# VHH binders against UV-B-induced protein At3g17800, chloroplastic: the designs that were tried, part 5

Target 1, 346 residues: UV-B-induced protein At3g17800, chloroplastic, of Arabidopsis thaliana (Mouse-ear cress) (q9lvj0)
Amino acid sequence: ASSASNDASSGSSPKPIAPLQLQSPAGQFLSQILVSHPHLVPAAVEQQLEQLQTDRDSQGQNKDSASVPGTDIVLYRRIAELKENERRRTLEEILYALVVQKFMEANVSLVPSVSPSSDPSGRVDTWPTKVEKLERLHSPEMYEMIHNHLALILGSRMGDLNSVAQISKLRVGQVYAASVMYGYFLKRVDQRFQLEKTMKILPGGSDESKTSVEQAEGTATYQAAVSSHPEVGAFAGGVSAKGFGSEIKPSRLRSYVMSFDAETLQRYATIRSREAVGIIEKHTEALFGKPEIVITPEGTVDSSKDEQIKISFGGMKRLVLEAVTFGSFLWDVESHVDARYHFVLN

## First folded at step 13 (VHH; from w03 with S101T)

Design x03
Fold by ESMFold2 at other seeds, fold request of step 15:
Structure x03 (fold): chain B 346 residues (1-346), chain A 119 residues (1-119)
Amino acid sequence: as target 1 above (346 residues)
Amino acid sequence: EVQLVESGGGLVKPGGSLRLSCAASGFTFSDYAARWFRQAPGKEREFVSGITSGGSTTYADSVKGRFTISRDNAKNSLYLQMNSLRAEDTAVYYCATYRLTYLSTYDHWGQGTLVTVSS
């Protein structure tokens, strides 16, 4: 009943390249380069990282020295904290710009901020539902896991993508954020898997990539294995994504993940940097708005009265695929930047 | 680091007034809902009052009309003005903050400040 204002839109502005608007001087500069000369973004980022390193080095040298005579130690510490916070915000925005650049290189537009539209249907998902470019961005093993993730989210509606439902905006945003984390985790694991898969060409390889049953019976039982595999049973509809005559292997990446101990799984499921966590939170809030909460007379926090939105299952599939891809790119971008400007703290 | 520090507790006579403060640091206080809870000896912790990031207030029935919650985002501070105090209001009062994001919930608690209402 109450009208919520969505302040992310502007009546005269062209469609922004990403829902999150960058506020730092570096972020605003990179946003302009992303639009005008996207091929120059890597060089611009290197320049910005060098400036951050210089700023951090000059502050670090002062920290290692004895106090400057006549200077208030408390005031000096507060100024240093403000500069460190500014560097963190700048770094966050550099990372976000690099993720956006990866989407542009893949010729994939990010979904714009989700808002009440003037569209007569009231549907929020006015974005294209074509997902072929997103699907091709991942290794085959990673895509198998992504497809199962989609099947779990969409359920029996995996084959009915034109259907429209009303669903909690909070739930959609949570699914999106969880899918970003899943993509981050999946890319991290897939990189390790692909490296170890390459090394299995040498003697002394590991059987971490295959189950003992599937390794022993792969050639003789591939037709029976297709019909009994969880990947086939997890999909709604027919087996069309694998093509006729293709060997259907067990989910090798799932088996690989199952070989990890619980400590390793917990570490891999954790986002490595506070900057990456901040990006995920800020990006999803830019897409869906901040979650609304109410404090009840009993003192509990209630988010169940969140706004409902209309979205097709095809639109939802597009959101989830983008989210997983965003997380995958975030892992790569985080690793790339950390090698040049160390900031990851385990 | 993340901290919530309560102050302003003390001894007061029935019918008196007291103002509690909670200083927040290490996080963006304005993005959080904030609540006061209290716990008397031998009893469960109970809700006293809450204020959303947007300023909407909620009160437990036992304190409505006597207590006023407020916040000053510029000073990163939460307040509880307690008037017409009763012996039943004797408790340790806790400041708490809460934020929901699409990734997580963030819940922070203070150490508590003792309020004693006695002749």
Scores: ipSAE 0.759, ipTM 0.899, lowest interface PAE 0.7, mean pLDDT 79
Fold by ESMFold2, look of step 15:
Structure x03 (fold): chain B 346 residues (1-346), chain A 119 residues (1-119)
Amino acid sequence: as target 1 above (346 residues)
Amino acid sequence: EVQLVESGGGLVKPGGSLRLSCAASGFTFSDYAARWFRQAPGKEREFVSGITSGGSTTYADSVKGRFTISRDNAKNSLYLQMNSLRAEDTAVYYCATYRLTYLSTYDHWGQGTLVTVSS
């Protein structure tokens, strides 16, 4: 047992930089580099991706040997599946480490795992309420969309961030995950929007950047991206978004998104890789714990036994802004890694 | 590719035993709750037994004390030990898995294995 003069400390382990702990050898290595030698992270990632490529290429040689007489096809396929699963886990952890790096470069600490609080108030939101750094990480047009998203979630309490409520932990986690997906979507469309603005200024391009603001009477595109997760809609309704929420403001990015045909909207609302979906699920489970379910005597699955948590509306705002930023970074990180180690099969 | 494959069904006399297996592939089985269902000819599918990812078990009243559900996460396998079999246990038995995440629900089903209990 270790003993120390300070009441809160009994160990020597550094505090984790993110709620999800990386388990693969590459992930553990990158976690250490992120803390100790951050300037080496790009080179370390490149080396890990090269190793991953080498492993994938050597596995292709093993698959070729499965056609040789006498080879146990069942054993060969089992070994190949195990190696592919390990490479997938390793890749997910490389991607996660890069998202964490982007938060560190922005000087934004990730919210720690939500746990039962020893705080006398019972509140789980012990994290800083500074959101200015998160807000500056997005284009003005993207932030307008993020602000509207916050208004839908927080409703009438948008202006009273010190108020606290008891809220379903399951619902908070669902809102967080949906907000990650929304940030991924927003970055994807904003990146295209910003590029088109720049191209219109270039020689030989259209320079029609002074377009009239169009008022979109429907919210179909915005709601389609968010409403693919009924959890977000239920939360927004639960905080009385209609009664005290601000009206959805027209914005140039919203109008741009509304101009997409249904096929483009569906494509943009989809997370491109299985690995990115896995990261979102694992990160949110690290934050909130796995959702609890029970099997009823009738054989149905019941998730209505739901832990309640006490959180301020400022704490919720911080979670949602982090989630949107996480999704935005995930889009960039996914694209960056795919260019160096192809894995997005869309 | 997600796959659930049941095996171990067959013909057995009343009072006999069978052990059903369900092999899972293409997903992380240990994260899933798993259930057995059965469907007798001309009847609706009914719940037999379930086991959560944490190991909590649930049984239909008609099989309590006779059937035992278990799982081996290292082998990605779900089992149903069926003892003291009766003619009323004759059915196609289905393996199913379920997972709730903060993004989605995942529900997978096998194709079934026939159990016939007759003299």
Scores: ipSAE 0.719, ipTM 0.873, lowest interface PAE 0.7, mean pLDDT 80
Fold by ESMFold2 at other seeds, last read:
Structure x03 (fold): chain B 346 residues (1-346), chain A 119 residues (1-119)
Amino acid sequence: as target 1 above (346 residues)
Amino acid sequence: EVQLVESGGGLVKPGGSLRLSCAASGFTFSDYAARWFRQAPGKEREFVSGITSGGSTTYADSVKGRFTISRDNAKNSLYLQMNSLRAEDTAVYYCATYRLTYLSTYDHWGQGTLVTVSS
């Protein structure tokens, strides 16, 4: 009881478990379990989903009718709106708790709310810059796409992790949110790709490489048959590209994505549920604060009071990798929950 | 679904008062900034007043001191108290809400309510 009252995320270390504080009764319950008995979170989620299903099944009453015109319809609409808002918040917080659990299972701490640090550089990134755990949470093909995404964001500074940039906090939050969307998209398409790859129905097929090269590599011992390169990269280590002036880096997942028509690509790039959109928005606002808005005397909405922050490129890389991973986990969590409590309409 | 429904418009004599209401549904009103606009026949739509989610208010010069914007987040409602009305205030008054998130911009508009100031 006292743990729920004291926000258990603040008691086990100086840092909270996740930046978003859950407010619904179900969310507060799950937050306590996430801290105290994380192995019980799946069972607790099942209980909460059963309650939501029971509540929905009992909603057999006609919500469009009113016995007293005007008065009843106003009260009916207000009651229905309140119940729908609470159902949505509860479901959002269940999804968020499950995403947080997946980070905990991966032994990856979520970045805390962005705030000033005592670091002499003045930068806000207090979080570890090592990202190996995050990079290994994705298929090799998905990781290649994530790397390209990082290169696009970081530009020529992709490999210069110690440099510090001064950038709009609003812009960093927008990049984070876009990266969550991208991770969601990537996981969605990667699942289809991996299934089709296993069934050998991908465009181009699994055996379109040169037969002689594939047979030669097939007689090798896979990873460590080569005495000159026992542990480094099964196919890449120790090969000199003499005669080739440049390296190419094809991506089978990128090629697969390029095979989609525009309508399919648009559909896959869209978050399926409003609840998933809602937790992305709430999570990013917990990290970066709500974007400040000023209404000018001309009636225009202005966000010019946006805070500037200092962040290292390593800190930004870690942040973007977390965002992509969050989106990837969200796709899985959304699918898992929808199978047990149907809420996805797309 | 998102709805903004204005009410409280009507015919009033110069010097009179009206109170406009805007009922919001289908979204969390407390997260939004809200504004009143008006459009007189033959004129472009103009800003009247606005209130941020935090309660900060802004008024067009033409209505300052005569109009008061307010909100009741518990009732998902926006209000405009209009005093000392003039013939020049005759217009269709629109309720609008605005929210910026890290994912998107949400901009919603009502259908308007007619205010006529005439002898």
Scores: ipSAE 0.755, ipTM 0.889, lowest interface PAE 0.6, mean pLDDT 79
Fold by ESMFold2 at other seeds, look of step 16:
Structure x03 (fold): chain B 346 residues (1-346), chain A 119 residues (1-119)
Amino acid sequence: as target 1 above (346 residues)
Amino acid sequence: EVQLVESGGGLVKPGGSLRLSCAASGFTFSDYAARWFRQAPGKEREFVSGITSGGSTTYADSVKGRFTISRDNAKNSLYLQMNSLRAEDTAVYYCATYRLTYLSTYDHWGQGTLVTVSS
């Protein structure tokens, strides 16, 4: 499902496949495979994860040797720190490569780094405003939550997508990063919701009477009871009157989230790994540049005077939808990698 | 583990010079703004100087023209050259780093190094 993009420009400068350029040996390797043979990325990732596991196991053995008398504990500690940092960077870049792969599988191009505009309007949003591919990537229940998130960000301007705003680049980047975190959270809860919903409707796991109760409120249960059992129809009013306060209905995703206690909600709102946090930060910085700060003569840090950019509300909608999709993919990718190379802390 | 370790403090006569160093480890120092603060006995901690990740410098009025902040990102190090020292400069000097990302702020502090300016 392609748009009207022109692929015939062989002499044109290549557009980067993603705004963040990977620097580790594994990341550079995966970047090349993403371009040349994207279907081989999962196998390449598995190879890199096996190497990471081997390296971590070897590091544990070296730490045991450091307890042997005569070992330079300061040098060993410094080498161990460097290797751990390299493993963390490699893991971050594996996660990022897998997220990029998921965008490629969906036939969705990531927005390029924001740069000075050559557009006559002065706008920075060079990306398409049509978002149908992104909208179709999420369950209907998750998309409802995403739409509410967009409404909070854009306000009444949801119907005014061609208008343009002048806004802080810092603020746009913060909205993007927050939207990535939100997509991560939503995918996490949506996966649990969808599993529980399918368990409830499967044979041996569903209760047809709960579905019938919703129809009974519209007098459907009364008509069904009267038509099949005339004697039972005499009790329909009494059963309806006595049962009105205690019946359980299936929950939409918003209602499901609202049913969590505060401790569960807090846990689900947390990004599980420092590597996932790092990817969100690095990806957003690749898009918008590092946040500008000034140190005042009083010694405080001031970020309020950041670069201003001109962006349409349609462009902003596209950014936010990409951001939530990125977060959703990051949850899946983090879970996939953790199953193969344990790194997520409980 | 994030660490900031100050060094180079000591006893110096008025009018003398010292150079403080701060060694950073456990994070990418080049991404951070860095600042020097000081705290004299019985006083609140006060700003001395700062340098952004891009190299822009800021000085408190009390040290302007006498102190110079610099950084060496290849060595993960921050420096403070202190000239024309006065008794009022006697304090514990702290190295601090700051980074703003689109998700969080990161603020790290060293343990300090004592500078004593006395006859």
Scores: ipSAE 0.758, ipTM 0.898, lowest interface PAE 0.7, mean pLDDT 79

Design x03
Fold by ESMFold2, last read:
Structure x03 (fold): chain B 346 residues (1-346), chain A 119 residues (1-119)
Amino acid sequence: as target 1 above (346 residues)
Amino acid sequence: EVQLVESGGGLVKPGGSLRLSCAASGFTFSDYAARWFRQAPGKEREFVSGITSGGSTTYADSVKGRFTISRDNAKNSLYLQMNSLRAEDTAVYYCATYRLTYLSTYDHWGQGTLVTVSS
């Protein structure tokens, strides 16, 4: 009755939970719930996906109707395209909200939009450089690959995180976006790798383990690590089978990836949905601003006068780890939503 | 499906005016820079005018002061107001859009509209 005046006056201050502001009615609703009642987000998402499915089903019925005269055919086609575009925007924002929820569940705050601050050093990286939570979110095999990715980006400065560099903002955003794609790829291949290992060890598949994975993050990981120990495998072998047990070797995720043919690697390196690509683009633009371009008098597009930013190598490490984690969560969220509202075209 | 459709071309006398339109569909036009190009018979395609997503305009020297580029993001449309037309403005005029993201570049081109300036 009171318009929640006492709730508001007891007063949380507004803090953005993510750099991208959602604009669709569904996105604005989910943004509010993410802040005020995060436990309701799954139910709210399900409701929004049901609405999308109903809207898409009604469009399918219209397409089954007899064709209308030529002017009406053009108008109907344009209306259908506009509705499809709005459904895509709504779906993108639902997916983004779910990625943000995964960061909130992990107690990891997304970095805010990168802009000049009042910081005396002029550095843009005012966020904490401690990254232990981000590092713990990935399987040991996946983290090994992430560490190699960091080494490629940071080079010799991997061990000197307090040093500061002046770097093109365009280049930082491109590294971030590439790191999101890499995290998406890594999660996809790691998920297959872990399932393949489980199928070789346990008959009956992974359907039951999929249900329990979300429940026991720390304990299940510890038990899986013990089960994969080579000495345990060799111990379980019989007299004639002891030689076979010693031949069961763990394989690293890198070796697994290197075993793929080029066609399989290309398929796995591709983002499956247009919506996921759109999320990466919108999220990076929210973080770094739209890339600045000028049109020269000759008509060419020039981005060479790009803004420079000052960032520590620790700040850069934090951005890259967040980006990889974002991509990993995006893979999971995309798969989760596709099972309920089919939109992935492969 | 991405589409850019030019219209408004035709025959006009020297000193006259025409307004070209370009209708965009299948993408978010407001995120894109947009440009007009033209190609006269036997010549290479050349830049006419451009407008960034932020509204900054650029003109080729040969059309500066005579042509005005504008956009209406609500209608997903790009315009070229051509005044004081000359015989050398005769060409097929093309609409093009460009977007740089942190992942990719996106270039789109229309099929063109013919402008003929002749007495």
Scores: ipSAE 0.760, ipTM 0.894, lowest interface PAE 0.6, mean pLDDT 79
Fold by ESMFold2 at other seeds, look of step 13:
Structure x03 (fold): chain B 346 residues (1-346), chain A 119 residues (1-119)
Amino acid sequence: as target 1 above (346 residues)
Amino acid sequence: EVQLVESGGGLVKPGGSLRLSCAASGFTFSDYAARWFRQAPGKEREFVSGITSGGSTTYADSVKGRFTISRDNAKNSLYLQMNSLRAEDTAVYYCATYRLTYLSTYDHWGQGTLVTVSS
């Protein structure tokens, strides 16, 4: 039927909105809506989640009607596995579409797949930068942590973004994926921090807890004995600083994170769902290609056949900022979808 | 639920042939490299053959020219064609899969199938 689609494809199709192409029927449907009517994506997602819920409910009911010989129960289990795999793929693509929507709402284009360029320098980073937009998307406290993360990755080159480095593509992809995970973690912690900060702003609460001596838990966190002298033990009291009309100052997110015990920190540092892990892996593979491995004659696996690429420190900064933003959006999207279609088991 | 199920093992005379199969489920098999290992009684597990997700093959010297590894991604299956079998090929044969992602590594193993080469 009708072959007159050439003019439409030339005008609207050469610029993909995201590096990962969605393949499920739901994913392809949402990809079209993302381009044509992005304001309708939330309603389209709700419809797709209702379909997923119906499919899951119908499979649960067929579980009771499987009182048959062992050969029939093996076939039943195989069919159930295929349907579960399809639901997982569909759910992953719904989550990805929602993350892409959040980038579109922020007016930030996702970086396209990394490939060798025709640039005379050989650099791969041809993507436009929207660094100030990415920086503005996060709370001031969260951005402070993001800035520290950038400093660890870029080192002293934070100030000279035009410099070019030759670096392992595998390493860049790993840094990107780790930065997605870090952004997920930061958003999760920042939401808790912001909630606790707003709960401590009380009309009529009037600093009673902050002015009491029981607020000063700092004496319990310091455990070094080298700074103590017996003869200065009577040096007490001093002066307390206070001011009329003092404003409640927010605590730094770093200090908040350092107050977590190891168990809480471990819980917050893990990705909650298999689907969110799958999106991170598929998105990074769409950007950087699947990591290459070889099987040695001894039977071990080795990733030493690793491609080197040239990238500016500015290009690297843009990648890391996108990655942490992706992770931040993924946390919000995962939580939103889980409230409507329960899939997070932890 | 991740599963690798080997089949096709049995008793074969020296010089005979046997075809092992490994059925994969619970993960996207086409993204994984796959390998066969074997363990003879009282010995450590040793590599037999491997095939990457892209189809590149590797063989241990002891089986080169006699064994052929292959995969069928549409059927989520790995195969080992074993020809010119010898007594020293007697072992439990294990199917294994491996994937490296930018986040993690994934390493899956089957339960094994017994191959006995004897007069």
Scores: ipSAE 0.761, ipTM 0.893, lowest interface PAE 0.7, mean pLDDT 79
Fold by ESMFold2, fold request of step 15:
Structure x03 (fold): chain B 346 residues (1-346), chain A 119 residues (1-119)
Amino acid sequence: as target 1 above (346 residues)
Amino acid sequence: EVQLVESGGGLVKPGGSLRLSCAASGFTFSDYAARWFRQAPGKEREFVSGITSGGSTTYADSVKGRFTISRDNAKNSLYLQMNSLRAEDTAVYYCATYRLTYLSTYDHWGQGTLVTVSS
C-alpha cells in the first residue's frame, strides 16, 4: 500500500518521497538530505554544482593529453563520453531533487508509482483527491488556464469526480507527460506576464480600452498551445477543439499568450534542455513503468495492447494538477541551476 | 551525437555465413528496441529481424532458422548472424533503434552495410 499523503511515516525502511529513485552518488546524498534536513538541500546542491563545474573544467585540460602524439584518441574519446554522461546524470538528479524539494516545501506529496490496488473495485488511484494545495500554488491567471486544460482532458465530467474510467495506462502516462510540458510552458509565460503587469502598475495609468474583442479567431491559436499532444484531445472523449474552445473561459493570461506570434509561441512551448526532457521521461516511467512494445512479424512496432487501468476522474484530476505543477517547478529549477552551472543549449 | 554504425558486410559465397555488427553511441542503447532491415537494389526496404529491450526476438519468414539477432547492452551493440546465405539475401542492411516514452518516440537509423552473396 502507498502512503503518498502521509510523509510522517517512519521505520527501518524510509518511504520514498518521490517515485523516481536517484542512482548517482549525488542523487542518493540529496535524497537523504531531502528526508532528514530539507533546509540544507540548497547548500548541498551548490556544493554539487561546484563539483560539476570543476569536473567539466578538468576535462577541458585533459584534451591536451589526447592531442599528444602517441596517445590513444579512441580511449580518450570514450573516457570523455563516460564522464559527460556521468555529469549529465548527476545534473538531472540535482534538478529532480530540487523539484521534489519544492513539492515538500508546499506540503504536497507526490503520487507514488501506479500499481495494482487492494481496493476491491480494482482502481489504481489510492492517492488523495483533495487538490486545494495544488490549485493554490499558481497565480490566479495561471490557474484559470490550468482549469481550462483540465476541462479539455476531463470534458463534461469535470464536476463528476467519482466516476471511474477504464483507460490505457500508456494513454494516462502520455497525458501526464503532456501536462508537465504544459505547466513548463505556462510558468514561462506567466513569469513574463506577472513582470509586465507589475511594471505597468508601478508606472500607473489605465490599460482599459477594449473597443474590439478577437475571441473567435484567437481560439485556434490558444487550442494549439493547450493541446501539445494529440492524446490530450482524444482523452477528453473525442470532442472537437472548437467545442472546447467555446467552453474555455477567457483570461488575461490567455489573451497575453494569444498576442504572441507563432515563432515566439513555438519557442516558449519548447523544453530548453535535454536534462529537463530526461527528467520528464524518467519521472513518468517511474510512475507508470516503461511503455510496453512488441515487434510484429511484419516488423512494425505495436503498443496498442498495453495494460488497462481503472481510475476515477478525481484521481485523474489529481495526476494532471501534479503534472502541471511539476512542469511549473521544473521551469523555475532549470532556470535557477542554469544561472549557477550553464547547461541550457540556447 | 546519435550514431548507428553498421559493419561486417562484404562478399560471401552462397551457403556461407556473415556476422553484421551495429555500434550505437550518443544514447542509452539498452532502453531501445532494435531491428535490422534490408534493401535490395530497386526494391523497398524490408524487415529482417528485431529484438526488444527485454530480449524478445522476431524474424521475417524469409530468414527464420538462418539468421539470429542478438544484442550486447554492455557494448551498445546489435548483431545479426547470417547463415546459409542465398543470392536473394544480397542487400544493404540497416540497423535501426526504436524507443517509446510517455513524451516522445525516438527512431534512429544507420547508413547501412552492403552484403553481396554471389559465386
Scores: ipSAE 0.763, ipTM 0.894, lowest interface PAE 0.6, mean pLDDT 80
Fold by ESMFold2 at other seeds, look of step 15:
Structure x03 (fold): chain B 346 residues (1-346), chain A 119 residues (1-119)
Amino acid sequence: as target 1 above (346 residues)
Amino acid sequence: EVQLVESGGGLVKPGGSLRLSCAASGFTFSDYAARWFRQAPGKEREFVSGITSGGSTTYADSVKGRFTISRDNAKNSLYLQMNSLRAEDTAVYYCATYRLTYLSTYDHWGQGTLVTVSS
């Protein structure tokens, strides 16, 4: 696909609207519209999704396993793979553009690529530490869970946001990615919770037993389910602490999550689409650069060349809140697009 | 859909040469580090050689100077040139790829190709 060329578009600014630069023709088109005519993005996305559907339907009609000899089958399979990869990349970029649009509608600028600072302090976090807009984007119950997540990451420093630490860039990126996954999970469960709350069908005991001794068994089930899935292992900074219930104020959403059986919890902790996983990976690599690895003489892989960065705890809080919000938006955007162009397998 | 397919194995006399290939599909090969491993009968799988996505190479001491790893990202292919072969090099050779992201690790393995060095 086309193309890394800079064209002098009318109304284009030198600052990128988001850290990830879109490469597909559809992505570049949507990037232009995001800047020039943001009110047209939903209609442009609908057009692009219709084109993707037409292309996918045409591939299904053109593929005929009876029409080709064995060598021609290999060629047609390769062509189909290339077209599928292009559709996947196009879809990822449509999803990303919609997430960026949600940040624009909320009047929240995405943090730019994290690079060595020109700031005299050496800190990479030159972005504002005020986070009220980000905090207001979530239901009160969801935000209680986000606050607990922040408390686990920041520890006692949640009250001392001006402190500065020198931290592995790899670790910051991993915390960011895990926080995106956590926001995705939280939005999924909160959406169900808010619906059930509105219909008065919340699980028995939730309304009348939100602070109760008998919740101990629900905690054990929740902890076991979170620990048993590889994708949830990336949430280690969010929900893996066994003591978190004893130090953190109970919440209705936490109690609701505790009511899930292990299979339901595992399903909700899983990102539904490969495209959503790909967006998280590409977005975090745009922010923090690709992780470096080395192959040792013994054949093992090692990431010891990781860069250190200087960041305030307020800067870290801003990154985590953005990451959770990104994940929350990604859940909504994925659901919206799936209703129009089915791509989610589960 | 992820696939690593080794080829080029066979029977070779001591002192001879052989070139292994590994064709990658279903993922962006250029983003991955790639490694060759081998497993001789009755032994554990051992590292042979590796090459990072940036082209940096690493060799096990037992093959250094005799084997050369290379990659062709345009063809999604990994190669192992094996020279001065010895009976001890007899093994099934496996292609493996590895990628670290901020979200996950991806580790892919081929089915292996048999190399037999005997007179």
Scores: ipSAE 0.748, ipTM 0.889, lowest interface PAE 0.7, mean pLDDT 80

